# Ledger of designs, part 22: VHH binders against Putative uridine kinase C227.14

Target 1, 235 residues: Putative uridine kinase C227.14, of Schizosaccharomyces pombe (q9utc5)
Amino acid sequence: MALQVDAPDVSSYDELYNRAVELLKHQQRVLIGLAGGPGSGKSTLCAILAKAWNERFGSEIVKIIPMDGFHYSLEELDRFDNPEKARALRGAEWTFDADLFYSLVRLMKKITDRELYAPSFDHAIGDPVVDDICVEPKNRILIFEGNYLLLNKPPWSDACKLYDIKAYLPVEHSVARARVAHRHLVSGLCATEEEAIERTDRNDMINLTFVEKNMVTPDIVLQQLRLKTVKTSSL
Key: E = the ipSAE of ESMFold2; O = the ipSAE of OpenDDE; V2 = 0.75 times the mean of E and O plus 0.25 times the DockQ between their complexes.

## First folded at step 10 (VHH; framework vhh_7yz9_2)

Design u2 (from s83 with T58I; at its last look DockQ between E and O 0.68; V2 from the best seeds 0.00; counts 0 for: pae E 3.3 > 2)
Fold by ESMFold2, look of step 10:
Structure u2 (fold): chain B 235 residues (1-235), chain A 117 residues (1-117)
Amino acid sequence: as target 1 above (235 residues)
Amino acid sequence: QWQLVESGGGLVQAGGSLRLSCTASGFTFSRYYMGWYRQTAGNEREWVAFITWGGKTIYADSVKGRFTISRDNAKNTVYLQMNSLKPEDTAVYYCAAVPYEGDYDYWGQGTPVTVSS
């Protein structure tokens, strides 16, 4: 058994879609900053919404740009003053290349008439892949999603001035802890359940609390995703 | 100090080639897309090519297949190899760090290219 997010009713998120489409009447591109802490299910939600909204619109108008592509690479972390600490606490806001992220947000807001590229994150190797996501002029709604999109700290807070819509996906802490610990175990990041819980408590839950305490006010607070237990291919 | 210095322009016969260079200083070169633009008298600057952080290249249709943009982050330099030049390629060529392409303080001085028939 695995813990997974229930499939949401997409219509619960129509306010976000409708605001974005209304803005498209007056501008070529709409930027959505969608924040949610570790375990909120933001990546799953964004994938579901992008699929549904692209079908509703009739073209690939929505493109998702995960913040994960802006992790410092493992090679870059090895150049930090304390590389062991940097690797151990990967996922904390200071282990992301926030300046590069802000540069990309500025780029995507300004340049709308040609293809551009963003990095992605390869979970199998645990490292970013440069230029992996292609953003085209037809992608008129860009959803940036990640832990720190709404953090009230430069340069994250500078990027907030560029989002047309600031959205937040909340999660109860017990739900977040269970999801993140399970993900660490299933992904092979941690070998045992005890190790996964320890990492979650000492890293991810600290990061979640940090975000909650230091967040700019969102324009929309989204409906929280709920847990359920489902079978996996390994069971 | 922010600085971009273009070089390599000149007079060339139609069908010929030129290689332009642009050396950057005063900013973290690897953190920017770099681009080439060109301008004829009385017109707005026309985009020619971009190159991303990771070296992926994007071209205007008018130069695709004839021009190649490249970068060397160790030398803080971006290049434009221009082959099969045509008289309509005659312009002053500029490099720029994107997204600051609309601010002349973030542009080089330009290097003139004249393609004769």
Scores: ipSAE 0.350, ipTM 0.695, lowest interface PAE 3.3, mean pLDDT 86
Fold by OpenDDE, look of step 10:
Structure u2 (fold): chain B 235 residues (1-235), chain A 117 residues (1-117)
Amino acid sequence: as target 1 above (235 residues)
Amino acid sequence: QWQLVESGGGLVQAGGSLRLSCTASGFTFSRYYMGWYRQTAGNEREWVAFITWGGKTIYADSVKGRFTISRDNAKNTVYLQMNSLKPEDTAVYYCAAVPYEGDYDYWGQGTPVTVSS
């Protein structure tokens, strides 16, 4: 069953694009903070937008910087007061290095004429990869994407002040729950569906609610991508 | 309070070498790019080199191939190895966390480097 992504509701994405382009008339780089809870589809959306916009510009004008690169490493989690809890609840707000993230955002805001680097996250290893994302001067639109990017809590809120555009991708809880549970199962994080569901409810759904209740007001609310299930007619 | 203390400057002949050090305190050193700047009398401070969290290095064109920036996070120290020094490298050298923002405007006293022809 090939999931065909229907053309995104043209209105909110176009608005985001137009706002970014307008800003580029007056500044060298635009920072977009794109927040969405677990299972919101933010990573997929960002990838689609980046591709589309880069094609439109004829260059890699858009660079995505995932918040996942700012997870505390497993080694760092082991230094917490309760390492077991820290590992178990990895993905919670406090399991990210928010100070490092804020430092990066400041860096990207201030320095636009030189090559800079951001961390990525290797899911196979389960740890960040330092200096893995290269940000070049040609990357004039940076999309930071993550769960807590619009959190009304320092230092996340301080980073929010640096974004030129605050974007939020809402998701229905039922959809998020299903997506996240499936991800846990497919990734091998959980061995059974039951375990995946339990983990989702205990961690990810709590995090989702936390994000929704504690976010700053976004400048733009984005629509979900409509996925059309193409029934492959059995020829 | 943020503190940066530069050292290692001095007089050297053209073609010579110096190693500068900068020790940082009052902030989490490992969470910042570190950089070296230099300033001559009557001129603006210019960027010389940056080093990332992971140790990637970025250099001004004027010092590429001659200067090497490095860091030791355990010691909260950033270094600048300067080889093949030229008279035009004569300046006061400053260390800073990157980016430099007003609140972080903690410049050390700098360390003077004089290259004699």
Scores: ipSAE 0.826, ipTM 0.912, lowest interface PAE 0.6, mean pLDDT 92
ESMFold2 (binder alone), look of step 10: mean pLDDT 80; pTM 0.807

Design u3 (from s83 with V98I; at its last look DockQ between E and O 0.59; V2 from the best seeds 0.00; counts 0 for: pae E 4.7 > 2)
Fold by OpenDDE, look of step 10:
Structure u3 (fold): chain B 235 residues (1-235), chain A 117 residues (1-117)
Amino acid sequence: as target 1 above (235 residues)
Amino acid sequence: QWQLVESGGGLVQAGGSLRLSCTASGFTFSRYYMGWYRQTAGNEREWVAFITWGGKTTYADSVKGRFTISRDNAKNTVYLQMNSLKPEDTAVYYCAAIPYEGDYDYWGQGTPVTVSS
């Protein structure tokens, strides 16, 4: 069953695009904070937008910087007061290096004339990869994407002040729950569906609710991508 | 309070080498890019080299292949190894932590480097 992504509701994405382009007339780099809870589809959306915008500009003008690169490493989690809890609740707000993230955002805002680097996250390894994302001067639109990017809590809230555009991708809880549970199962994080569901409910759904209740007001609310299930007619 | 203290400057002949050091205090060193800048009298300060948290380095074209920036997080120190020095490298060299809270760059007092022909 090939999931065909229907053309995104043209209105909110176009608005985001137009706002970014307008800002580029007056500044060298635009910072977009794109927040969405677990299972919101933010990573997929960002990838689609980046591709579309880069094609439109004829260059890699858009660079995505995931918040996932700012997870504390497993080794760092082991240094917490309760390492077992830290590992078990990985993905919670406090399991990210928010100070480092804030530092990066400040850096990306200030320095636009030379190469900079951001961490990525390797899911297979389960740890960040330092200096894995290269941000070049040609990357004039940076999309930071993550769960807690619009959190009304320092230092996340301080980073929010630096974004030129605050974007939020809402998701229905039932959809998020299904997506996240499936991800846990497919990735091998959980061995059974039951375990995946339990983990989702105990961690990810709590995090989702936390994000929704404690976020700053976004500048733009984005629509979900419509996925059309193409029934492959059995020829 | 944030502090950066540069050292290692001096007089050297063309073709010679110097190693600059910058010791940082008052902030979490490992969470900041470090850099070297240089400035001559009457000119704007120019960047020379940057080093990321993880040790990735970038250089100005004028110093590529000759200068090496490195850091020791355990010592809160950033270094600039300068080889094959030229008279045009004569300047006051400044260490920077990036970004500084409030101001995106924090600078030390500088160390003078003079390359004689």
Scores: ipSAE 0.802, ipTM 0.900, lowest interface PAE 0.7, mean pLDDT 92
Fold by ESMFold2, look of step 10:
Structure u3 (fold): chain B 235 residues (1-235), chain A 117 residues (1-117)
Amino acid sequence: as target 1 above (235 residues)
Amino acid sequence: QWQLVESGGGLVQAGGSLRLSCTASGFTFSRYYMGWYRQTAGNEREWVAFITWGGKTTYADSVKGRFTISRDNAKNTVYLQMNSLKPEDTAVYYCAAIPYEGDYDYWGQGTPVTVSS
């Protein structure tokens, strides 16, 4: 079965847009930290919002910087004390290079008058790509998005002091579980639905709970994305 | 304890070349953009060049095509190759780890460059 997300009504997120545009009246760049646990749909939402808001504003004022690019590389994980555990639990907070992420947030806050670069994550390779995302002076609204952006633990919590707006995209646990398991199956990470659910429970759902228990209070709690299930009739 | 040590400056005639080096210690060099700045007496420090974590480079218009920044992460060293030097390039040259270029505790003493006509 294929899983789909209801196309969100962009106007449901206007509070976030309006706050950001108001801040732009007196500062060159606005940083938004947008957190959401695994399965929340944060990447999909951010892509939809960036497109709509850039069209509304009339230029590429919004740039998305996913936390994914800050995974430790596979080579770096192999230097951990237990590399097999590190690879198996990839996605847990400690498998991200949080210091590098914090350095990027500081960089993007401070330097607004020339092009800068952020790493991305290539899902086909399963590894980060250095300097893949170009941030230009025209990108005056930066949305950092990821699981741990609002985590109340250094250096994540230090980055929270630099975001102009802290936003959280909630997700109901049964929805998150279904979406993440489906993603594991479709991506080929897991061969069967049972395997996908087991991986989701032992990794992604633990990470979701960790975020929820240790989160800094957001400025805005965003409307949750709704999940739809669609039957496949081509078989 | 952060340290940045610049070297390679000196006196050179217009049209000549110099290579500056900056060796870093006390921090994880590969986690920072590195930059070169320069300062003449009575003026604010002027940005010259950046190099990113992954080696992409950006230059001030006044040095574009003449200067080349590079880095060797294994040696914790950033370089500035300065070619076709002009008297206007005369300055004390500093390297910095960005975003800390505004905090004097993270600057070295600099290396003087004098370009004579």
Scores: ipSAE 0.203, ipTM 0.631, lowest interface PAE 4.7, mean pLDDT 86
ESMFold2 (binder alone), look of step 10: mean pLDDT 82; pTM 0.833

Design u4 (from s83 with F50W; at its last look DockQ between E and O 0.58; V2 from the best seeds 0.00; counts 0 for: pae E 3.5 > 2)
Fold by ESMFold2, look of step 10:
Structure u4 (fold): chain B 235 residues (1-235), chain A 117 residues (1-117)
Amino acid sequence: as target 1 above (235 residues)
Amino acid sequence: QWQLVESGGGLVQAGGSLRLSCTASGFTFSRYYMGWYRQTAGNEREWVAWITWGGKTTYADSVKGRFTISRDNAKNTVYLQMNSLKPEDTAVYYCAAVPYEGDYDYWGQGTPVTVSS
C-alpha cells in the first residue's frame, strides 16, 4: 500500500516532538503514552512519526512498544472462568495483563543503561511473543501505543503517572466502525460484511466507548493523518 | 497479597555449592523479571542476578561463572545455583520481582547463607 499524507496542520505532531526533545535535555529517557481507540489509526501514526523522528536524529532514538504484546496468552485466557467468552472478547481491557504492562513501564523509566525487553504480539502465531522487542539505551524516546494507555483505572492509571507526555488520537465513531469492520473482513476474522459489523458493534465499539468515557485528560490531542490510499481500512 | 518464600540457605565450606529456591504466590510470576539479591549487615541489598520471563539471564560481575539463575514458571519458582562459594558470598539472600525491587513489602524474609573459611 502507497501512503500519501495530507496533513495541512501538523502543529500537534510538532508540539509532541518539541515537548519530547525539551525533556531529553534533562533526562535520559522520555516516555510517551499514545492512546487511541479501535480504528483510530494509532499504530500507523506512531510508525510514521517514529520514522520521521528517527530520520531527523540519524539513529533509532524512538522505539515503539505496542500494548498488544501485553495480551494474556491463549493459555492464560483458558484459565479464566469462561474461556470461550474471554477468547471471543479478546481486545477488551480485562484481556490484557495490565500489571505486567505497568511493571515494564516502571522498568523502562528507571533502567536506561542496558537492554530491556518487551513482548510483542504475532498475529500469525495468534499470541504474545516474550522478549521480542529489545529496548536499548539509544532508544531515548519510547512511544507506548494502544487502546487503554490513558484509561482511568488501575493499573493503567498508575502507568499514566509515569508517562512524560500523554497523547490521544480521537476518531469519529462512524469512521472507526467502518475501518474496524473492514479489517475484520479482509483479515479473515469474519467471513461476511454482516458478521464483521456485528462483531465490531459487539466488541470493538463497546471498547472504544469504554475508553472515551473513562480516560484521563491527555496533554496533547493529536490530529488524524489524512492518508491517500486505495484501501483506507488499513488505517 | 504477594508472598515470596526463599529457602535452601545454610552453612557451607568455601569452594562448596548451595542451591536457593524462591516460590511465589499471589501474583503472575511468569510475566515478570525475577532477581536474586543479597545483603550483609549494615549494607544495602546488592543485585546478584536477573532472569527475564523468557529465560534471558544477567549476572553481577562478582558472581559470573559461579552462579546460575533459572526459573520454573509452572512451579512459580526461581532458583539460584551457587558454585565455588567464597566467604565474600556470606549474606542473606532475597528474591524479588525486579520492577518492585524498591518496595520492601514485595520481599520475603530471605534465606541466610554462610560460607566458612
Scores: ipSAE 0.238, ipTM 0.596, lowest interface PAE 3.5, mean pLDDT 86
Fold by OpenDDE, look of step 10:
Structure u4 (fold): chain B 235 residues (1-235), chain A 117 residues (1-117)
Amino acid sequence: as target 1 above (235 residues)
Amino acid sequence: QWQLVESGGGLVQAGGSLRLSCTASGFTFSRYYMGWYRQTAGNEREWVAWITWGGKTTYADSVKGRFTISRDNAKNTVYLQMNSLKPEDTAVYYCAAVPYEGDYDYWGQGTPVTVSS
């Protein structure tokens, strides 16, 4: 059963594209803050958009900067007042270095003519990789993607003021729950489905609700990718 | 309050070397790129180099291969090793957090570097 990703509802993505391109007529770089809770599919969407837009432009005009790179390292979490809690709740808003993120956004906003670097996140290691993402002058559209990018709380809210476009990707809770639980299982973070579900409910779903309740008003609300189940007719 | 204190400037002969230091306080040093700038009388301040959080460095073409920027986060200090100095390197040198913008426009007093022929 091959999951065919239906052509994205052309309307919201095209709108986002058109807004970005319009801005590029008047400025060197466009910053897009794309927020979505756990399981929203934001990473996948960003990858698809980046590929499509880069192909359209004939260059790597789009660069994705994941918020995951701004996790506090495990070592840093160990310095928290309650290290066990910090590790257990990794993924919560306060387990990210929001100040560092804000610093990066300011940097990317101001400097457009030289190479800059952002951290990535290595899931195998479970820690950020410093200076792993190179942002070049040719990257004129930066998509920051993450859970808390539109959070109405400093310093996240300060970063929001720097985005040219605030985009939000909503998700049904049931869909998010299933996706996240599956991810936990497949990644090996959880050994059993039961454990995966429990973790999802205890952490990720709480975080999702938190994002939904505490976000600034987005400029654009994006639609979910429609997955069409193509029934392979058995010839 | 953000503070930057530059040191290490002085008089040196052409071909000589100097090491500048800049000590930062009042902000989380490790969360900022740090840069060196220089200014001569009557001219605009010129970017010289900066260093990322992870230690990646970028240099102006005029100093590339001669200058080395480094940082010690434990000491909140950024350094500029200047080798093969030329008379045209004569300037007051300043350090700053990058980007230089608005409330973050904290400059130290600078440290003067004079390279004699």
Scores: ipSAE 0.844, ipTM 0.922, lowest interface PAE 0.6, mean pLDDT 92
ESMFold2 (binder alone), look of step 10: mean pLDDT 81; pTM 0.815

Design u5 (from s83 with D103E; at its last look DockQ between E and O 0.84; V2 from the best seeds 0.00; counts 0 for: pae E 4.1 > 2)
Fold by ESMFold2, look of step 10:
Structure u5 (fold): chain B 235 residues (1-235), chain A 117 residues (1-117)
Amino acid sequence: as target 1 above (235 residues)
Amino acid sequence: QWQLVESGGGLVQAGGSLRLSCTASGFTFSRYYMGWYRQTAGNEREWVAFITWGGKTTYADSVKGRFTISRDNAKNTVYLQMNSLKPEDTAVYYCAAVPYEGEYDYWGQGTPVTVSS
């Protein structure tokens, strides 16, 4: 099976690129906060944009910093008043170390002339990995991506003051629900479709709604990527 | 109130060693990169070394191989071990929490280091 990405109207991607490149003419580093709820496809989009922009610019100018690295570790969640609830609802805004994220955004905005490091999240381990992502001076465009990057709640909202560009990738709820439920089933988190849907509705869709109701106004609303099966016509 | 207190500076003969310490209070030490900077009279402070909250270190080229930054999160302390000192290392040394809250860096009071020829 061949995978094709349909994006017939890419004007929003071009707008994002053009704004970032214009800013690079008079500042060393451009910070993009790219938000999208669970199931929006933001990580896939960011990977595609980074690859395309690096090729177009002729250097490794883009670095992606996922919010996932800022999950509280399992050890930290065990210190919560209700650790079972914290683990069960991992992915909710309050299960991320937002203060640490804000510290990183400040760091990356201020320090542009040496190597810096950001944490990542290792899904095989199920925990953050400190210092896993290297940001170099040549990485002049940083795309922070995650569910809560544009949330109108401190310290997320404080980070919004530091992004040069605020971008949002909306997703239709039925699409998000299907994607997330499928992921839960394929990953083995849920044994049946019914369990996957219930978990999605109980956690991920609540988180999506929370983001949508509590978000600062983005500078750019991005076009969704569409996946379709490649067809070959018979004569 | 954020406080950074440097100590360990002094007079040292070229080729000698010093160990600087910086004790932090009033903020969550483990949430910040810690760094050392130095300043000579009439010049801007220059970066010397960083250490991440995970312990990874980065150095200015002028000190690489001679200086070692380390941290002890339990003691809220960052150290700078300075070996093979040169007269060019003469400066007031400052520690900093990087990044800091607000619009400015948090600096210690500084500890002077003088390296004689």
Scores: ipSAE 0.268, ipTM 0.685, lowest interface PAE 4.1, mean pLDDT 86
Fold by OpenDDE, look of step 10:
Structure u5 (fold): chain B 235 residues (1-235), chain A 117 residues (1-117)
Amino acid sequence: as target 1 above (235 residues)
Amino acid sequence: QWQLVESGGGLVQAGGSLRLSCTASGFTFSRYYMGWYRQTAGNEREWVAFITWGGKTTYADSVKGRFTISRDNAKNTVYLQMNSLKPEDTAVYYCAAVPYEGEYDYWGQGTPVTVSS
């Protein structure tokens, strides 16, 4: 069953694009904070937007910087007061190096004339990869994407002050729950569907609610991508 | 309070080498990019080299292949090895942490380097 992504509702994405382009007339780099809870589809959306915008500009003008690169490493989690809890609740707000993230955002805002680097996250390893994302001067639109990017809590809220555009991708809880549970199962994080559902409810859904209740007001609310299930007619 | 203290500057002949050091205090050193800049009298400060918290390095074209930036997080120190020095490298060299709280960067007092032909 090939999931065909229907053309995104043209209105909110175009608005985001137009706002970014307008800002580029007056500044060298635009920072977009794109927040969405677990299962919101933010990573997929960012990838689609980046591709579309880069094609439109004829260059890699958009660079995505995932918040996932700012997870504390497993080794760092082991240094917490309760390492078992830290590992079990990985993905919660406090399991990210928010100070490092804030540092990076400040850096990316200040320095626009040379190569900079951000961490990525390797899901297979389960740890960040330092200096894995290269940000070049040609990357004039940076999209930071993550769960807690619009959190009304320092230092996340301080980073929010640096974004030129605050974007939020809402998701229905039922949709998020299904997506996240499926991800846990497929990735092998959970061995059974039951385990996946339990983990989703205990961690990810709590995190989703936390994000929704404690976020700053976004500048733009984005629409979900419409996925059309193309029924492959059995030839 | 944030502090950066540069050292290692001096007089050297063309073709010679110097090693600059910058010791940082008052902040979590490992969470910041470190950089070297240089400035001559009457000119703007120019970027020389950067090093990420992970140790990735970038250089200005004018110093590529001659200068090496490195860091020791355990010592809160960033270094600039300068080889094959030229008279045009004569400047006051400054260490920077990027970003600085409340500002995007923080500068040291500088160390003078003079390359004699």
Scores: ipSAE 0.772, ipTM 0.882, lowest interface PAE 0.7, mean pLDDT 91
ESMFold2 (binder alone), look of step 10: mean pLDDT 82; pTM 0.823

Design u6 (from s83 with W53L; at its last look DockQ between E and O 0.48; V2 from the best seeds 0.00; counts 0 for: pae E 3.3 > 2)
Fold by ESMFold2, look of step 10:
Structure u6 (fold): chain B 235 residues (1-235), chain A 117 residues (1-117)
Amino acid sequence: as target 1 above (235 residues)
Amino acid sequence: QWQLVESGGGLVQAGGSLRLSCTASGFTFSRYYMGWYRQTAGNEREWVAFITLGGKTTYADSVKGRFTISRDNAKNTVYLQMNSLKPEDTAVYYCAAVPYEGDYDYWGQGTPVTVSS
């Protein structure tokens, strides 16, 4: 069957860019909260956008701050009432330090004239790394990205009042399920496909549904980045 | 209720040293960035030093290499070691918890420092 070339649908990406650039005319820093559930591809999209926008500006105007760094550490989870459950369900909303996240969003909105730091997540260690991401004054657009950035539950919902732009990247459930299960298998978290799918269903897919049902209204709904397909006039 | 209490200020000759302390209560100290600021009469408060949750430090150019900020989370205390003091360091020094709840800075009462020539 003939391949069909669709024009790239960049209208939502262009809208996000244009809103951010307009705000930069009147304020030093623009905060974007970019949410998407597990398997949505939000991290990949953010990296692509940041690269493209930094190239347009000719400077590192965009800095990405992933929510992953705001996981409670394993040591902190061990202090929960049920540490075994907390470790098993890591990735659920309550296994993130939402108060710290909200505090750092406030800090980065308020203080724009010196370097600040946010934690990152080191997948090799499986734990957060304190002060690993440096935010400098030249980083005038901050993209916070993660599962729960638009969650309609304090303090996540309080952070939403501080984002200049709320963006959401939806994902079809079968696509998300396949992506997450594959990630569990190739990362070595799960030994077999059956284990990876079962783990995805009991944790990640529950988290995705939770996000979808409990989200504040975004300002922009983003399209998935798609493989370009060539449309030919063929028989 | 949040409280920040500065201490350690006083009169010192140029070239001398002082160590300021700020003891915090009423909040979870370890979850806040802490800072030192200073103010002279008729001027806005000037940022001096900043320390993150993980202990990374940042300094104003005017004090870099002379002042050291540190924190002891077990004692809920932030310190400012001030060496090679100059008359232009004369000010009231304040500590602050940053970021702050509800978009308000929380400040101590201040501790005056006078550096004589």
Scores: ipSAE 0.337, ipTM 0.720, lowest interface PAE 3.3, mean pLDDT 86
Fold by OpenDDE, look of step 10:
Structure u6 (fold): chain B 235 residues (1-235), chain A 117 residues (1-117)
Amino acid sequence: as target 1 above (235 residues)
Amino acid sequence: QWQLVESGGGLVQAGGSLRLSCTASGFTFSRYYMGWYRQTAGNEREWVAFITLGGKTTYADSVKGRFTISRDNAKNTVYLQMNSLKPEDTAVYYCAAVPYEGDYDYWGQGTPVTVSS
């Protein structure tokens, strides 16, 4: 069963694009903070948008910077007062290096004519990869994407002040729950469906609620991607 | 308490070299981009170079090819090797975590560099 992504609902994404392009008339770089809770589909959406916009511009004008790269490493979590708890609740807001994130956002806003670097996250290893994402001068639109990017808590909220556009991707809780549980199972993070569901409920859904309740007002609310299930005719 | 201590400044002739050091304490050094700034009297502080967590370096155009920033995380120290110094490089040099246009909460006393013609 191949999931075909229907053409993005033209309205909210086009609006986001138009806003970004309008800003580019007056500034060298545009920072977009795109927040969505676990299971919101924000990573997928950002990838689609980046591809579409880059094609439209004829260059790699868009660079995505995932918040996942800003996880504390496992080693760093072991330095917490309660390492077991820290590992168990990895993905919670406090398990990210918000200070590093904020610092990089500031840097990327200020310096636009040099190569800069951000961390990525290697899911296989379960740790960040330092300096893995290169931000070049040609990348004039930076999309920061993550759960807590619009969090009304310092230093996340301070970073929010630096975004030119605050975008939020809402998701129904039932959809998020199903997506996250499935991801946990497919990725091998959880061995059984039961375990996946339990983890989802214990961590991810709590985080989702936390994001929803503690976010700054976004400039734009984005629509979910419509996925059409294409029945692959059994050859 | 965050502390940055710069050293290595002095008087040097044009074309000469200096190596500045900055020792950090009171924070996890390895988790921060580190940078060098310089300031002349009556002017705003300008960034000179910075180095990422992984050792990627960025330089101001005015010092590119002449200055080299490096770090030793084991020593909580960032360095600035300054070669082919020019009179216009004369300034007080400061070390900081991450280059930013805004005010930093923590600055060292700086180390003065004077390049004579």
Scores: ipSAE 0.514, ipTM 0.764, lowest interface PAE 1.1, mean pLDDT 90
ESMFold2 (binder alone), look of step 10: mean pLDDT 85; pTM 0.862

